# VHH binders against Octanoyl-[GcvH]:protein N-octanoyltransferase (lipL): the designs that were tried, part 3

Target 1, 288 residues: Octanoyl-[GcvH]:protein N-octanoyltransferase (lipL), of Kyrpidia tusciae (d5wvb5)
Amino acid sequence: MKQVEWDDTLWSRWPTWRLVVEEQPGTIEEKIARDQAMGRRVAAGGPPTFRLWVNDPCLVVSRRDIVQGLRRGGDPPREVDGLPIRVRSSGGTAVPHGPGVLQFSLVVPRMDRVGMEEVYRTLCRPVEAVLGQRGWRAEFGRVAGSFCDGAHNLVVNGRKIAGTSQSWKGGLAVPGSRNRGYILAHGTLWVRVDPEQAADWLNDFYEQTIGERPIRARASTSLHLLPGGEGVDVRQVIAETANVLESAMGPQVKLERVRALTDEEISWGREGASETDPRRVAYGVDRP

## First folded at step 21 (VHH; from x14 with D33W)

Design y2
Fold by OpenDDE, fold request of step 25:
Structure y2 (fold): chain B 288 residues (1-288), chain A 119 residues (1-119)
Amino acid sequence: as target 1 above (288 residues)
Amino acid sequence: QVQLQESGGGLVQAGGSLRLSCAASGFTFDDYWMHWYRQAPGKEREFVATIYSGGDTRYADSVKGRFTISRDNAKNTVYLQMNSLKPEDTAVYYCVVEWETDKVYFDYWGQGTQVTVSS
């Protein structure tokens, strides 16, 4: 069996990982909230987890996006152009979800010797590998005008193809801690997304909330727009990602593949679904 | 590197006062929030008060008029002055720092300090 060759990642940090290739149905709210549920599980002692999932069409915004809108005196919208707007409790800014977007999430216990760079690398290495197999080299980099721009975008041919963010929650996940915490990293890979449409949705949101249209469609690309990717779909990319992960793991790392989160995590996701409401986030109690 | 150390908790009679302190270290951010949360036995955590690095403050309705959050930047310490304490205020009080950088959202929680208000 092949050894893990991703030395700059956290994959070898724990002997057992959970790979969730999610087939469990749910509302857009539940699916968003499942990341936090997964975090809660990991903080409580569950295995670190990598989740591959897809959401129905929606615009997922951060608390920051909501706060910025509120500063202008407007109520946060619950939808834009018929697209539901929901809030995630993470860093970054607005990202579109939909059937053409692969969501990939990573949760690890919050430990002392873990850096955000390692987390980003851990998160993205599988996706980079898949892109590489398809003949495309993806690199981290900023792309001006792209959605949720940052230093850890995956960039192909100068265009953003994947966005990333993290959230570090709670205290150290060590014995005796009253607030065991977790690190959640999230990425979105555009597999079959129309950059113009996505930009329009995002810009409509930003125009409504902060009076700007900062997103440039040409700043981003989608796998189906790359040469050789014309027939690609998200299901295929999910399978490829899972296969890459399984192949990359050596005998020292057990990758337990499942089709759904635990019943308890699913339940927590349902409970947390209401927290994705922009109005609730805006006018409710602030929750780190 | 971020560390939070709460202090000042204890036993107090109803109507009494306490002053909690949270000594913070290991971060140098310009844009951050400092929060106080509390958790009573068998209850969920509850927001108490927050102070923004810009100076704005917010309070839970249950503590408005009784609690005051403040900070001493020179000491990197946030305070929670609690007056007119009630038995319902009994809880472990946590200091929380919240910030964001490079699309990473951070919060960090202290270990908490026990506040007990007797009838």
Scores: ipSAE 0.755, ipTM 0.895, lowest interface PAE 0.4, mean pLDDT 92
Fold by OpenDDE, fold request of step 25:
Structure y2 (fold): chain B 288 residues (1-288), chain A 119 residues (1-119)
Amino acid sequence: as target 1 above (288 residues)
Amino acid sequence: QVQLQESGGGLVQAGGSLRLSCAASGFTFDDYWMHWYRQAPGKEREFVATIYSGGDTRYADSVKGRFTISRDNAKNTVYLQMNSLKPEDTAVYYCVVEWETDKVYFDYWGQGTQVTVSS
């Protein structure tokens, strides 16, 4: 019997996954907070979930970004160049969201014998496959000067095309645990992004917060800038990703495809929306 | 594997004191936060106190002046000295370690210890 073709991933770890091809509208805050809502669901015993989504234009920063700015004595900005700034729960640094950026997230229970590397592989295999089908080999690697640089960027032709991060929250998701936790992994794939514009936004943010302009536009690329990718659409890439996932799964792994999170998760997203406010993150009593 | 073990909880009368301990193991990072959170029955978890690896501390307004967070590095233990306890302080108290590495945000929660303050 055919198995999941990605044997270095967590896909075979659970017999059932939820695939959210998100069509549910929401504010930029709600959409960001929905990842955490998924975490709450999974921690409570919901199925591991893979989410494909798109956000309106905004700069999404980490708590680290906020803290770094505060150390220099400045208030965290709520916008840069008219672009809203909101805070995500995962690690790393600032990433641009927008209609040309595919967001892909996964949430799994926080279990033993799960490694960071394995989670990144699980997260990125579908996107790698899509890029591969389009004739581009993507590999993990650092790209100096790229946004949210790390060892697990997806790199095509020496340029970053996708960024990734994770958030491990709570305790082990085992029976009897008072604080069942989850692992959230998040990636951004640039489908139709202007690297120059993105770099400017990011650099303006960093200049305001830490007095630096570390981002290099040339460090990153976008799918529409690759040969043969000129006519690419984010919705097309979403569909391709979903199809690749379905085809990659063996009969032992079922993907439950849905168009939206549950009403409860949506509600949790709304509740969590305020937590994306940089000022709340900076000055809230529940933050270090 | 990070492990957190809370202890020191129990039943105490209003106005009394308790000292909670959180023993940490399997943690080797130099840049981290240790937090105390609490959750009362039917309520959401709430921040109580935090101590940074660099020594900075913060407290929730509700416990400021009454609670003190400290640590013993030699024992890898964080403490929460709770004075002037009130019935409203009744909750399960959780120790939490927070750190980041390789673009991964981590927090890890202990199993908690029950604190009950009687009127």
Scores: ipSAE 0.723, ipTM 0.878, lowest interface PAE 0.4, mean pLDDT 92
Fold by ESMFold2, fold request of step 25:
Structure y2 (fold): chain B 288 residues (1-288), chain A 119 residues (1-119)
Amino acid sequence: as target 1 above (288 residues)
Amino acid sequence: QVQLQESGGGLVQAGGSLRLSCAASGFTFDDYWMHWYRQAPGKEREFVATIYSGGDTRYADSVKGRFTISRDNAKNTVYLQMNSLKPEDTAVYYCVVEWETDKVYFDYWGQGTQVTVSS
């Protein structure tokens, strides 16, 4: 079995990366906002960062998911079926968070000469490698019945196993920028998720926002449902992903593995947590 | 290349009004969002207002009821009507355009225009 190739990724672009295997507590909204906090640090000169994390149960949607519902009137939903709804900064479609779902985030400096596809490859290659070690071949692909279908979901045997999205922040419309902002890419890997229950949650959300139930449970799967995956859990996948990164990086790339974001990033995450509220996207806020 | 040109800044007395504009060009997407942000000397950037592609708007609490964002799709231009101005509104005001392609959000910032509100 051939190891995945890393030469078409950004992993060798910088001599130092931070690998965060997150163990810090936080509310669901604080944990979501930490991705933007990492982006802020990278834009200010911090090292590019890869974050492995898990949230408490909630449904996470894009800003476009909220905005599309504004024309129907009324307040945007803040929960469905007992799950809180929160908004992430990147694009894409609604996904569940919870103890069976691995979140993986990548932040790098925003650069004019990289493309979104290189960023998706960089985000996903560690997960592709882990899945390959377990005998599962993941490929980028579209999946019929997923909302906001795109070319860069991870797919195993024709079913979505991870959804991905990005946010490119702080670009300047004129040459001569003193900072280049950051690129955030985020993936959601289904390790122990019931696809029928997830489809119900997602469809309940879309029914309330756009009046449709577009999600097919069979469009997605979860690692524990794959042949040989019955005993897999998120902690195992986190450990394997960290090991894959450490093994794949040569002496020219230093991975600084930590269990926590900096105090400043935690503070910025608390400040940004209110921006995850669907009503903030709809109606606006002052920054806390 | 994306271009944003802010204009309409200047000096104004407290209680007065000012209208900022931002002409946008150099991108191919019609479904885009426009924002205004501001940054006072020595302070962090702060959100002011958004207008979405469908015309829905949102505002920071500090400006709600005093500022109005609007857009002219034919001119690819966004406006910020600023009424009842206060010295605390003194800042550089930035126009920001944002759109989504393939589940990726992109934003671009103008160079800003100075607004100074005298006591």
Scores: ipSAE 0.703, ipTM 0.861, lowest interface PAE 0.9, mean pLDDT 86
Fold by ESMFold2, look of step 21:
Structure y2 (fold): chain B 288 residues (1-288), chain A 119 residues (1-119)
Amino acid sequence: as target 1 above (288 residues)
Amino acid sequence: QVQLQESGGGLVQAGGSLRLSCAASGFTFDDYWMHWYRQAPGKEREFVATIYSGGDTRYADSVKGRFTISRDNAKNTVYLQMNSLKPEDTAVYYCVVEWETDKVYFDYWGQGTQVTVSS
């Protein structure tokens, strides 16, 4: 029997899933916007999708992070310490992106009979399985002072290893509607991250926006800092995650593994890239 | 169970005014954001205005100075006061509510209300 159970997730809910192990180039903002592009395709009837990807160095913050800073006045920051700041569509707080950080994204159709906890379990189960194969027990939990804290962080021995968040789009407030939106869930796994450096970047952002330095470096860790993790890198974890998904899917679930989103999704990501600009959240329209 | 009911749309002459209302129910959170979007025939949906839970507002450049978004928390209702209307403002106007629980953003869209501005 496998160590990880999958029957409390949505993986068997649909007969076909797409697994994207992304190799396509793009700007920082385009790569972020591709999650929404996947959502657009799923809302239009495409298969539910799981995406494994890596971005270039930046900080990614929530819309709440930007809005909180508006009460202090001043323009939202566009960068800290040379790292660009971009806004994601999901909730939570600031996270780093970069070559040592694995992004994993899930998109499923938005449905009334699906809860946010099921979605978090579905998002995280492949990662939990990979961590378990390496001897690391991950659990959902809060860790005060960690990046993107919440009840559904992945935690190993009291320290946060991944932050998670969701965005539920296109819900209709009318009884009996058949229109579908999408659910996007997103996770950020620290594979090779210096927690002191990351805390400095995150705290510099919060100092500029809300005047606080809430992140404690020791509240989080990185896979390479765990016992037995010294040699781990993001490429290995991506391959292992893809393999665990392929082996876990039964004969009733077709997993279509690809290296690329469709040309339309790439185009939609380019169209949506401007929505990641902090000033667009603050003011609604870009200024030159 | 979330319900949004837009009202106040209709026909109006250029230069006139309309006040849209959106009554929201089926949720209990105080930290919700309200938005108005619109969609003209043959065009994509476009942002019009937002009011955040703390009272800060933002507007599209095309409506700034002419439209005012406001909220009445006792009634769970958002308003869009639309002054100095132009034919370009003709569209279906959608009320959108959004909130966060456990790092999840949820949005819900109304069915929309038609605004037609005649020249």
Scores: ipSAE 0.684, ipTM 0.834, lowest interface PAE 0.8, mean pLDDT 87

Design y2
Fold by ESMFold2, last read:
Structure y2 (fold): chain B 288 residues (1-288), chain A 119 residues (1-119)
Amino acid sequence: as target 1 above (288 residues)
Amino acid sequence: QVQLQESGGGLVQAGGSLRLSCAASGFTFDDYWMHWYRQAPGKEREFVATIYSGGDTRYADSVKGRFTISRDNAKNTVYLQMNSLKPEDTAVYYCVVEWETDKVYFDYWGQGTQVTVSS
């Protein structure tokens, strides 16, 4: 069993965390909007939260992906290759969602003396730990041509396995905020994804928006393609990640494990679902 | 530290004009988006205008043709020229700066400036 360090993360910063292993139904856009719903609760004084979830098939892109595509003219795409396009609140570039892709999200109160690197470490440490238990060493790094590339993605054997991004929201942006707002960080882990198929989807999106095909299939991999990973399943990885997090916290951090967000958060997710529409990003948040 | 200072608010008669300014400081990059939002008493905060880093602009339907957002990158300042003001434009106006670094979107909100349009 491989052990990782947790002292350079925010996990010990609060005495209580909520761990959501999500089983609630919802549409694609509702599930995306639940990350912001969690943020709203945390900004109002709720506990910092870590969420493990899976979406139905779609592509999720950043607001910059949409805005940059507008310069070529025409309306932003809402679909590619039969996959719906939805917009997330965080930065980065396009990623796939689907049954073989694990989504992991972190929400903490926004505060002044925390850096983005510390947040990325906090987000990724549970995943690093579970990959380590399986014998795979993940580290931060860039891989040219990979999906959602950047310095703080997870890389195994020189190929990207997870993309990450963040959104920091000030308290004035968040209804009912009792603090300085929230920090959302989230990642997309490829558990059982065909890199050739994913590259085609992502490149078809970029070809349609910016006229380029920047994604190289070989720059990324999936857990099921790693040595020893042939039988890996998203449900197993979720359970293992939750368990390793519970074990790592010890007695000094209470981890409240639940299978559902609150009724308020579900309602806020429904309210926010329309904000994931690429047309709203292109034309402003208050336009149909 | 990132700071936003709105100015130019005040009392104006219907049909009049105001020019809001938002001076931004405490960051060292030019590739940022600027937004104006407003909140009238008892109402939800609503979008007013955006200017992207490339200069493209977007407006809420309620202000199109009357309001103009612009920016001076050398001064890190964004303006909202408000013409043909109506009592319905009465609100606190907030300047918002947003940028991306290392796949992180940051937003910062100003303290707001009151605009009151009398009939």
Scores: ipSAE 0.638, ipTM 0.826, lowest interface PAE 1.0, mean pLDDT 87
Fold by OpenDDE, last read:
Structure y2 (fold): chain B 288 residues (1-288), chain A 119 residues (1-119)
Amino acid sequence: as target 1 above (288 residues)
Amino acid sequence: QVQLQESGGGLVQAGGSLRLSCAASGFTFDDYWMHWYRQAPGKEREFVATIYSGGDTRYADSVKGRFTISRDNAKNTVYLQMNSLKPEDTAVYYCVVEWETDKVYFDYWGQGTQVTVSS
């Protein structure tokens, strides 16, 4: 029997996964909040989920970004250079969203024998496979000056092409737990992004909030800038990612592909949309 | 692995006092927040108090002046001294640790301890 291709991942841990190739429209806030909605479902016993989605142009920042700005006496901006600023629940720092950026999210139950590294690997293997099929080897690594820099960037030709982050919420998702939790991992793959423009947006945000311009355009790349990547679009990459996932899974793992979250999850996303407001995050009641 | 164990809850009369404890283990980070949250039946969870690893504290308006959050680093324990308790303080109280490392945000919730304030 064919086994899951990626042995160092969580894909074989559960027999059934949900693959969301999102076609459901929504506001930038709703789309961001849908990751948390998936978390809520998974924590409650729903199937682990991999989500492919795209957002309208905006700058997505973390709670950390907001707090850092506040400590320096700044009022959190709601927009920069005409781009809305919204807050996500995952860790890290500011990332640009837009039509040229593939968002990929992973939600699994919070379990004891799950490690941060394993979650990153699970999240990124599909994207790595797609890049590999196109002729590029992606590796984890830090890239100084890149957006949302961390140890688990996907790096191609010495440049960051994808950023990643996680959020671990609640308690263990085990029977009897009063606070069943989930692990959310999120990645952004630059498919058709101008690194110069992205750097400018990010730097304008950081200049306004913390008085610095730390982002270097040359630290990052985009798939369309790689040899053979000309003409690539996010739709193609989404299809390729879905295909590699289906191919990588053995018969023991079923991927239930859907085009939208459940109505309940969509509703939860709508409810959570207000939590993406930077001002609410800054001045509201403390909440993990 | 982080573990949180709440204790000190129980039944108390209005006007009385309780001291909750949260014993933390498996935690080695320098920058973190320790929170107390509470949830009454049929109500949403609400923030009660927080203490930063640097010592700063914050309180919900509903408990300000009555509750005090503190920590003993040697014991890896956070406390919530609750004075002048009211029936509306009845809830399950949860200890929560919050931290971030390597672009991963963490919050971990204990199982909670029941506090019941009788009129």
Scores: ipSAE 0.730, ipTM 0.887, lowest interface PAE 0.4, mean pLDDT 92
Fold by OpenDDE, fold request of step 25:
Structure y2 (fold): chain B 288 residues (1-288), chain A 119 residues (1-119)
Amino acid sequence: as target 1 above (288 residues)
Amino acid sequence: QVQLQESGGGLVQAGGSLRLSCAASGFTFDDYWMHWYRQAPGKEREFVATIYSGGDTRYADSVKGRFTISRDNAKNTVYLQMNSLKPEDTAVYYCVVEWETDKVYFDYWGQGTQVTVSS
């Protein structure tokens, strides 16, 4: 029997996955919170989920970003240069969202024998494949000066084209657990992003919060800046990603493709929208 | 893999005291938070107390002056000393560890220990 193409991933660990090619509208807050909503569902026994989505222009920061700013004695900003700032649940640092950025999220039950590396590979293989089909080899690697830099950036020709992060929430998703948890992995692929503009936004944020301008525009690239990618848009990349996933899974893994999360998940996203407020994160009583 | 085991819960009369323990294993990070949360029947989970690996502590207003969070590093155990207990303190108490590494946020929740305060 043919195996899943990506044998170093979690794709074969479950026979059924949900592929969300999101068409459901929402606020920037709701869309961010929907990742956690998916987590809640998966933790409760829902199918592992891969989500493709796009957000309106905003700067999405981590709790770490907020805390670092607070340590310096300043209130966390809700906007920079007119760009709304919202907080995600995953780790890392600030990332720009917008119409030129493909968001891709992965949620699996929090199980034993799952590693961070494996999760990153699972998350990124579809995107790597798409880039590969377009003639570009993407590799994991750090890129100094890039936004949300880490070991699991997707790098093309020495420049970051995608950033990644994870959040592991709750306990093991096993029967009898009072705190069934989930693993959320999130990636951003720059499809049509101006690195200079993005760097400016990020640097303005960091200058305001921690007194630094650490981001280098040249550390990152965008698909439209690569040879042969001039006419690319996010819609195309979404379609390609969905197709490559279906192809890679073959008959071994069933992908249930949907255009939206469930009504319940959408509702949870609405409920969680307020948690993306930097001020709430900063001064909330439920965590440092 | 991280494991948390809560203990020390039980039945106590109002005004009494309990000390909860959370034994942690499989955790080697230097930068982390340990939290106590609680959930009463029919209510949402709420923050109780936290201690940072650096020693800083925070408390919910409802428990300030009555509860004390502490840590024994040698035993990898976090404690919650609960004094002047009230019926409204009745809940399942959860130990939670929180940390981040390589752009991965982690929290892990124990299974909890029951605390019942009788009037």
Scores: ipSAE 0.728, ipTM 0.881, lowest interface PAE 0.4, mean pLDDT 92
Fold by ESMFold2, look of step 23:
Structure y2 (fold): chain B 288 residues (1-288), chain A 119 residues (1-119)
Amino acid sequence: as target 1 above (288 residues)
Amino acid sequence: QVQLQESGGGLVQAGGSLRLSCAASGFTFDDYWMHWYRQAPGKEREFVATIYSGGDTRYADSVKGRFTISRDNAKNTVYLQMNSLKPEDTAVYYCVVEWETDKVYFDYWGQGTQVTVSS
């Protein structure tokens, strides 16, 4: 088993982190908007935060996914195959949410000389460690035809297991500003997903928006389909990830594990939920 | 590194016009989005207009038909033409640039320019 290295991540950059193992209820759109709510708190001086969560079934797409379809005319879709479509604030492409899919989110203060690669490593290292404990070597890589493809997805045995993306908010274009922003990164790990069904959902979305079916089912896999993965479920992976983080943090890093966001963050998530509507991305706030 | 400079704000009578400009520099990406947001005293920031890299635009309903966002690529500048101004348009107007690289969205905000519309 390869030793998991944390030196090339941001985990030691701050003395205190919050680990949210989320148990709070919410609508699909409220749960998505909570990532930005965490960002707002971190920008205001709250601790960097790592969130483990699960959503109800939906497809979550980027703003670019919506915008690229505008040239073909017509309203952006609000659902496909009975799944609601919602928009996240980060980049990348469409991913599924649902009971078999683990969402993991990282929020840190936006600061000088932090690179997107360091942020991706910070986001993914806990998951890499959990997979390693199960004998699965995950590494960054591209897999053509996979969902949300890019250089910083997690790949096991040549097949994609998790997609990742980021949103860097509140950067100031003036020298010497004191305003703090945040960096949000998050990933979608397939724990118990049927790759054929997921490819159909994703391709049905892209067919409606850009007239293409780019996703190959065999480019991706799910933890339950890996050798030794039968029986794995999302709650087990959440517990293992929390344990890995608690074990890996050195004496100089305090990891505060909680089951809930603050009341203020929940309120902000409710306020921001409407921004996940594809038609607001396409047309503005007065055309839900 | 990224620099945004808003200009063109000022005091205007109701029914008048202003043209805001936002000169952008310090980034090398051709595929960027530009937004205008505004914030009135005691209110939250609100969306005004977007011009996407492909030329599509969107507007808040409160300004549609009165405001026009446009882009001059030769000057690396985005504009907000504001016609038929109303007192409720009084706010600080912010230019925002946003782009994506490697699945990362970056945004940068200017310092804002004051627009005051008197009745």
Scores: ipSAE 0.651, ipTM 0.822, lowest interface PAE 0.9, mean pLDDT 86

